# Designs tried in a protein design chat: VH-VL binders against f1miw6. Part 14

Target 1, 251 residues: f1miw6
Amino acid sequence: MPHFAKPLLRNIITRNLFNSIKKKQCLQYLQTLRTLQYDGFTTVYFGETDIPESLVTGEDFSDGYYMPTPTWCVVHAGGSQGWVPWKYRMFLRDELCIKQEDNLFFEFCDVVKKAYGKCAIVVKERRRQDATRPKEGKETEAQAHVPSVVNLTSVTCCPEVAKSYGHKLLTLPSPYNYLNPLDSAWSSLKWFIINNRKEFCLQSVDGVYSYQYILFSDLISKGIERINLSKWRTITTKVRRWENYYLGKLS

## First folded at step 20 (VH-VL)

Design j6
Fold by ESMFold2, look of step 22:
Structure j6 (fold): chain C 251 residues (1-251), chain A 121 residues (1-121), chain B 111 residues (1-111)
Amino acid sequence: as target 1 above (251 residues)
Amino acid sequence: EVQLVESGGGLVKPGGSLRLSCAASGYTFTDYYMHWVRQAPGKGLEWVGEIDPSGGSTNYNEKFKSRFTISLDNSKNTLYLQMGSLRAEDTAVYYCARDYESGDWSGMDVWGQGTTVTVSS
Amino acid sequence: DIVMTQSPDSLAVSLGERATISCKASQSVLYSNKDWMNWYQQKPGQPPKLLIYAASTRESGIPARFSGSGSGTDFTLTISSLEPEDFATYYCQQYYSYPLTFGQGTKLEIK
């Protein structure tokens, strides 16, 4: 048996096992979601998106070299009822934010409880690029500020916090991107930014980050408002058609 | 009135590529998803896919996903279908259609006249 | 994929008479007490035209002689008194699940 055939066969077996596990996770996710919906839980999709400043400024690459630009993380939630009546959050990716994540998710659970009652809170699983790498332990560059370093949002969604409010926290498997209507909402937000950024670009003093942040916040706020209830109903209805597809395909 | 006009059809050899266009007028282009639907000669209708003009989100029939790409140009209110690796079975009239979605029902409420693609050697 | 099967494949009917066309889905298209399917009309050399949505509701401008009925898996399109302009091919279509699928069509011919 050749050595080349052995590594290739193991790679094929590893890919097949990974796909089989993901199919089972998706089917269980869909069945659990439908059971919760039948039991009167309101479905709410909670998530984040990255908006690099170059998307807002229309960064010019004609200089022959490039400087890194900051990336903003926007955190929000919505569903067939529209955006949750909760103030979305914005974070710089290169900030360290050690403690606020528990308070933020706690606040979110309280808001959706008051607005909708018991909720099925859906959060997208983190996508992994290389599942064969061993874990060597946690390693961060804490207390180090590198302008090009992008930090993930500090929001941790704790199942026990959700449960304490009568909610259920569900994880959406990462390879099934059609099943998250928030992805379509984020695409619409980015589309709005690209098409309206010149209208928010006032003459400002170069190097004044406060002015740039103010214009950026207004653009984001307007983009979120444009994704109205009608849009949310459309994208959630289309996601349901994918849910029905996968329920049939994976069963 | 609302109009959809397809163009770009023609004769192409197997393995070739073609880009279809659908020009929209008489309504707010970004408010409605847009479909591509095809009909082979003497056959029924087959859904190709759809796109959201206000965000670029797409939903494809998996049958076509590897070879066909739906895109648009909002400045021209124009929908595109890029077709690659064409086969004889792709010979059809290709329609664009506007999606109406109320939340309680959906339908392709406006259709173009179609453009004909012929794939033959 | 949900298969939509129409019967008959063709139907010859005299002017002023009733025509009925059947459509059967390979699985239920009922969700939230609504049937997620439509009917379309297509005349030769023309694009399809939305006729009935949600199984039974006529689109704006469609004459009252067209009606849709049925639920779940079994649906019927009825034309109560045929006019000359009604000779066309009729398609049912589901939008319960992706991919969206159409029936194979029923050609309505003059007898």
Scores: ipSAE 0.799, ipTM 0.926, lowest interface PAE 0.6, mean pLDDT 83
Fold by ESMFold2 at other seeds, look of step 22:
Structure j6 (fold): chain C 251 residues (1-251), chain A 121 residues (1-121), chain B 111 residues (1-111)
Amino acid sequence: as target 1 above (251 residues)
Amino acid sequence: EVQLVESGGGLVKPGGSLRLSCAASGYTFTDYYMHWVRQAPGKGLEWVGEIDPSGGSTNYNEKFKSRFTISLDNSKNTLYLQMGSLRAEDTAVYYCARDYESGDWSGMDVWGQGTTVTVSS
Amino acid sequence: DIVMTQSPDSLAVSLGERATISCKASQSVLYSNKDWMNWYQQKPGQPPKLLIYAASTRESGIPARFSGSGSGTDFTLTISSLEPEDFATYYCQQYYSYPLTFGQGTKLEIK
């Protein structure tokens, strides 16, 4: 077989191979998910969102263009039954990104087991993490079912922990944004923050303080409450229409 | 009384742009997804896309995604369709419609009167 | 994309007679024992109006002479005794999969 060494052609070929792998992974994800659903597993989407401080305060400290703002991380889960009855987690991830206990995922798995029984727990694959994986990873995924490590920056999601509770941990391939109803839930939360932050914050020039943290927690709690069961059922129904689209397109 | 009123249609040259509006009243705007649907003269209905007023999430017919953008102004209970790179085939009546969702069915239960877009040189 | 094909494109029927309109989906729209498709009526110069949802359930305020039947890929709209207000174009529509798609329409005319 003749080989091309032109850098532009190599880039195009590499991108096409990556996209082909992602399409196969998406089809396998959807087929596995549908099998688990038919076998009585409750689908639960577990994930995180980043909320930059500027979104909360409305302030812009861009004197210098590259003034990094602190980022808050919210970790929660939900599905067609609404938010999981589990206390969401919130922490600041500026320069000292702080992880919770190693037992947090254990606690989550216990809560969803008690609430729903066996679950298909879906975690979004991070694009940055996938882009740094070795080039041989594609062959491993095609030939063997080697469990992949899926890591949220705040929580390590271990497949064996999920299995110990009778759950199955699934990874949603990163380019398929329409397949994650949490993305819609996070969008609704961010819209709530933007439209209600003045009512929950003091008008000040100070940075992050305990008072701002307490008001931010109240704002987040209220925003999460606004995403009720009816809303969850709507967004999961719309995700199903995308699932049907991709099952038809990729098969 | 639930009402949807489209506006902003008119005559535009090929390659031009236009923004349509849909003013909603008589219900809680943020409780329902909203659709854009178009109908070319003498032809059937074609779904353009939808948006969630309580979060801004969109689902597009991929046919239009590169040229059309759906957006909102919740302070005015108004839905928008920004159309760019217009072609003669985009000549149509454009409707906004409210999406009713339940666990068992969904449907466009309320429609506006439509606004006419004509793309002609 | 799921193609919804209606038959006929046009039909002429006398007042008081029965009209039957067919809609065929290019693939099944059945999920969880429900058919994810609707029927709409559109009179000239007016927007569409939701007529029947879930293949067979009449929307509130729709006269009993309208009925929907079928499952999976094959659906039928029946008007059992035509009245003057029923002369319109009828569209089927699926909401099983994105993009949402409509049939090409069936124009019902007075014979």
Scores: ipSAE 0.762, ipTM 0.915, lowest interface PAE 0.7, mean pLDDT 83

## First folded at step 22 (VH-VL)

Design qa
Fold by ESMFold2, look of step 22:
Structure qa (fold): chain C 251 residues (1-251), chain A 121 residues (1-121), chain B 111 residues (1-111)
Amino acid sequence: as target 1 above (251 residues)
Amino acid sequence: EVQLVESGGGLVKPGGSLRLSCAASGYTFTDYYMHWVRQAPGKGLEWVGEIDPSGGSTNYNEKFKSRFTISLDNSKNTLYLQMGSLRAEDTAVYYCARDYESGDWSGMDVWGQGTTVTVSS
Amino acid sequence: DIVMTQSPDSLAVSLGERATISCKASQSVLYDNKDWMNWYQQKPGQPPKLLIYAASTRESGIPARFSGSGSGTDFTLTISSLEPEDFATYYCQQYYSYPLTFGQGTKLEIK
């Protein structure tokens, strides 16, 4: 009869099993991706990022008493060919405006098919912690514990929709941050916002909500333009060096 | 003229820390990743890591990740290497270098003259 | 990590003669029909200088006497007619995979 594992030892064994599972998932992802690339699929990274209003305004909410600040979700896609020739989407993350739009992924698949032909569409794995609690359900708890990044909560990515356009949908395991060039693109966008937000500030508009949307839209649009084809080629090339590292390490 | 100038090297006791600087001029600082590369006395070149000035993204040689931090100040066009928990084997000339990426090849196309770090008790 | 091994460690050659330096990678650095490796030159007391990229293409301003060849794991730097300024240490470097790694160097000396 095996010795009963103590609670601390059980946690260590459980964490080692999770780590082994994630390593196998990463290797499987990389092998599948390379097979699709050799079969002529264009790689496209599809994802989202959260832009909290505080990033734009610079407001400090240290005491936590303030009303929740809206968070914008930006959805876009890109790869070594640059941004997909598709207008990115912005969604406001409040209770009334949070909707998963099934037709958006359908539209996306059609656009990338027309632009590139068959694609390997890569999406980041959902973080397990986010799936257990509503983002805005309890303002004080949601404010204190809400992660700054929520992937694909605004868009349902159905593998059968991708397949119907001749695409393949791949899931990138979440611990491997270096393997998604969108993360670098989002970092560059947020950097641009921080360094240019004063330039887009206007103070004469009635209707605060619509003014905020216009300001964010113009700022976001310029930030996305800043991440040009040359930048995309750079970040995807650097991601490939990490892919090669992990293929060697995990094989 | 593109120029990179390192500074901040010196003598440090084992276990100590040191911050190196690399001042960049003659080009658009935010358009190029920047590397740190070191060379121990009489030895070859060793890559430490790189950073994107237009987003802060970093790639480290895992050998150094726990002890070294690459950062920058875009207002001064300056790259930094913060080194902690220094050991005798960290004694080296430290170079900064500009990264060129074409998508079909890459290379460190501009180098500074280096700054010397000596770790001894 | 990919180990880049150069040979010889040191080479003595007369002015005007040919020098040949070998670099072997511990695994192929060939991807998508491109060799992801470079050559650098380092003169005494100076920083390294990019010499050859993509295994065989000279960087701007590098004299035609420098040439690179090879593919996959085996690479060669050739200097067809040595000039006094060519006596330096030469490093190969791969950028196929992180971490970026350099060969141990080959010192080219006047015979």
Scores: ipSAE 0.815, ipTM 0.933, lowest interface PAE 0.5, mean pLDDT 83
Fold by ESMFold2 at other seeds, fold request of step 23:
Structure qa (fold): chain C 251 residues (1-251), chain A 121 residues (1-121), chain B 111 residues (1-111)
Amino acid sequence: as target 1 above (251 residues)
Amino acid sequence: EVQLVESGGGLVKPGGSLRLSCAASGYTFTDYYMHWVRQAPGKGLEWVGEIDPSGGSTNYNEKFKSRFTISLDNSKNTLYLQMGSLRAEDTAVYYCARDYESGDWSGMDVWGQGTTVTVSS
Amino acid sequence: DIVMTQSPDSLAVSLGERATISCKASQSVLYDNKDWMNWYQQKPGQPPKLLIYAASTRESGIPARFSGSGSGTDFTLTISSLEPEDFATYYCQQYYSYPLTFGQGTKLEIK
């Protein structure tokens, strides 16, 4: 029996079902988002990006075997009103802890409540393949049992916490990248890093942790500042044109 | 004065490739998205796509996305359109245009003079 | 895709007379009480020029004889007293949704 023929047909049927489910999820997301916006919720996009050390130094590892560089995770939020007035967070990828993430989301919800009132907090759907799995799985195993499906790798976004502040937590379906303005913001930050990193070099000390953190903090802070209110309004307006495209296409 | 100057047009055989350039001057290049728009002989205007010079984010008309690539060089304030697998229907004048975005309205407020691409055997 | 349909395709008008050009969108381009559409003018051998944005607001340097009106799906460009430099092709364009689309154009000719 030709294995090629049967696996190909099964793959096609499974793909069609998956695409149909994701289209329904996208339409539901957009309809819910527009209803919340009409009801006076301020939309904020909460998310993270990875910045490998090699992006900052300009160094690569094409010399041979796979040798990963340290990776930093930046967590922030924004929308049509600009960056949320909340201090963004930076984590070294391997330093995550669930209790600290829970406290951060409580703080975030309080800050956006005070700044904007009730918010529709949008978090990109996490794919298991994209998550940085901790090598020790005790925390991730406990995390997998909770009903909160909208977790960032760096912070747990609990729907009940959002609801306690009058917010609504929404999940953006993963295949619809054009619907996330943070992706454009992160691209602009990385562009800034690539084009300005040489101005943030260490001048007198060789300690890798202290050197990396000082360079990283100042560079990131300036890069985030460069993404101002005007830029945010442009990005969110263009996302709305994609939202309108998908509402027309999927309805 | 704000100016946009296209170049790189010419005669290309079907299936061929061509790269168009748009040199920008008189404003801060990284503050504005940039568009490509084309116009076939005797026809109307057709939007090709746009790019953000301060991050490389692109939005394409899906009609062109598989064959056309928009890119740029910030050091030269230059926008590019790489066109591949060209067809006779790609024969057109290609314009670059600056995007003005206020958040409450937008428009292509500055246009170049265009460069002509002819695809024929 | 949102189709922008203009009428008429061609219009012949005498100098000093009024010209009216219609544009109809295949779906509403109204969002947040704003109409996300523009008008452009293109003279022979020249690139397009932005005339009217947000359906009814004149771009800087555009003469007062040009005006835009309408909302939702139906829009009108009016030239109140035609001048020699106004003989051109006029395009409406929506920016409510991707892809951005233009009307097919209305050629304004001297009668």
Scores: ipSAE 0.824, ipTM 0.936, lowest interface PAE 0.5, mean pLDDT 83
Fold by ESMFold2, fold request of step 23:
Structure qa (fold): chain C 251 residues (1-251), chain A 121 residues (1-121), chain B 111 residues (1-111)
Amino acid sequence: as target 1 above (251 residues)
Amino acid sequence: EVQLVESGGGLVKPGGSLRLSCAASGYTFTDYYMHWVRQAPGKGLEWVGEIDPSGGSTNYNEKFKSRFTISLDNSKNTLYLQMGSLRAEDTAVYYCARDYESGDWSGMDVWGQGTTVTVSS
Amino acid sequence: DIVMTQSPDSLAVSLGERATISCKASQSVLYDNKDWMNWYQQKPGQPPKLLIYAASTRESGIPARFSGSGSGTDFTLTISSLEPEDFATYYCQQYYSYPLTFGQGTKLEIK
């Protein structure tokens, strides 16, 4: 066989295996979710989104000059009951937030237990080299990274912590984005930010950083409030129609 | 009074493109998903897709997803359907409809009068 | 896709008489003890109009002579005493699963 033919054949075979694995994972996820719902578990979607400060300020870096711009991570959760009654978190995107926030998931599990009882906590699978990039053939290993099968980039979601509160932790397979209502909530939040950022101009107290944080947190807080219970029930109902579609398609 | 008014229909050759518009009035546009539904001559109704005006999220009938794009302009309370790679079987009356959603039921509670697309050479 | 099959394709009925239209779903549209399907009426040259939602609940402004019944896969629209304005095509529609799908329609004509 020619040298080119061997790498191409490997990539085709690896892609077919990946698709088969993801299809099986999706069906298992849906079956498990429906069993837990039947058994009285409340479904809660736990996740994060990135909001670069340029989205808030409107600052333009398209002229080709690279300036590091902070990116904020918002961590929250919701479901057919609305946003979880939990103080959502905002972090600057860096390694220290991940290590410092190991206890965040403990607190989250306690809050949802008190609010809803036993929960099916759904976390979206992070994209991985072995899941999304078979054609490159290599994975660069960073010394401080954590495998993302069950973890968010900013929060460690331990299944045993969830179990200790009577919850079940589920991983939503990455190619099935229609199955995550939090994606629609994040889109609505970003839409709110773009359309309302000028109205949240507040004077700085003593510095540029303080001004940025106060303006940003107020804007995010109002955007979260705009996504009310009625909106959550709408998007979770539409996700259920996708769940039914995939249950029929993958069976 | 809630009103939906479609426009932009016409005669288009196979392989061509067309953009339909739906102007909405009489209600808060961002509170309701909006649908496109089509009806071929003498045939039944076929759902094309829907969009959330308050976030831009879309749900498509997978049959159309590669050729049709739903979009909107909140400042004009207007819904769009961009249709590409048109075929003879795309000949239909195209309706926009408002989605009422309570969480316990939903329905297309307001419809426009429709705009006719004819694909023929 | 969930196929919604109506019976009959057409029906001729005299004014003041009862009309019954059947709709069968290719799989159950029942979830959380609710049937996720609706009925619509369409007169010639007009868009559809929502009649019945959640299988059995009349939309606001719909006359009491219209009623819906059934559950799961089998649904019925009944018009208890036909009026002249009731001669139209009727569609069932499920919203249990994407894509949303309609029945092929039942044309109700004056005998």
Scores: ipSAE 0.811, ipTM 0.933, lowest interface PAE 0.6, mean pLDDT 83

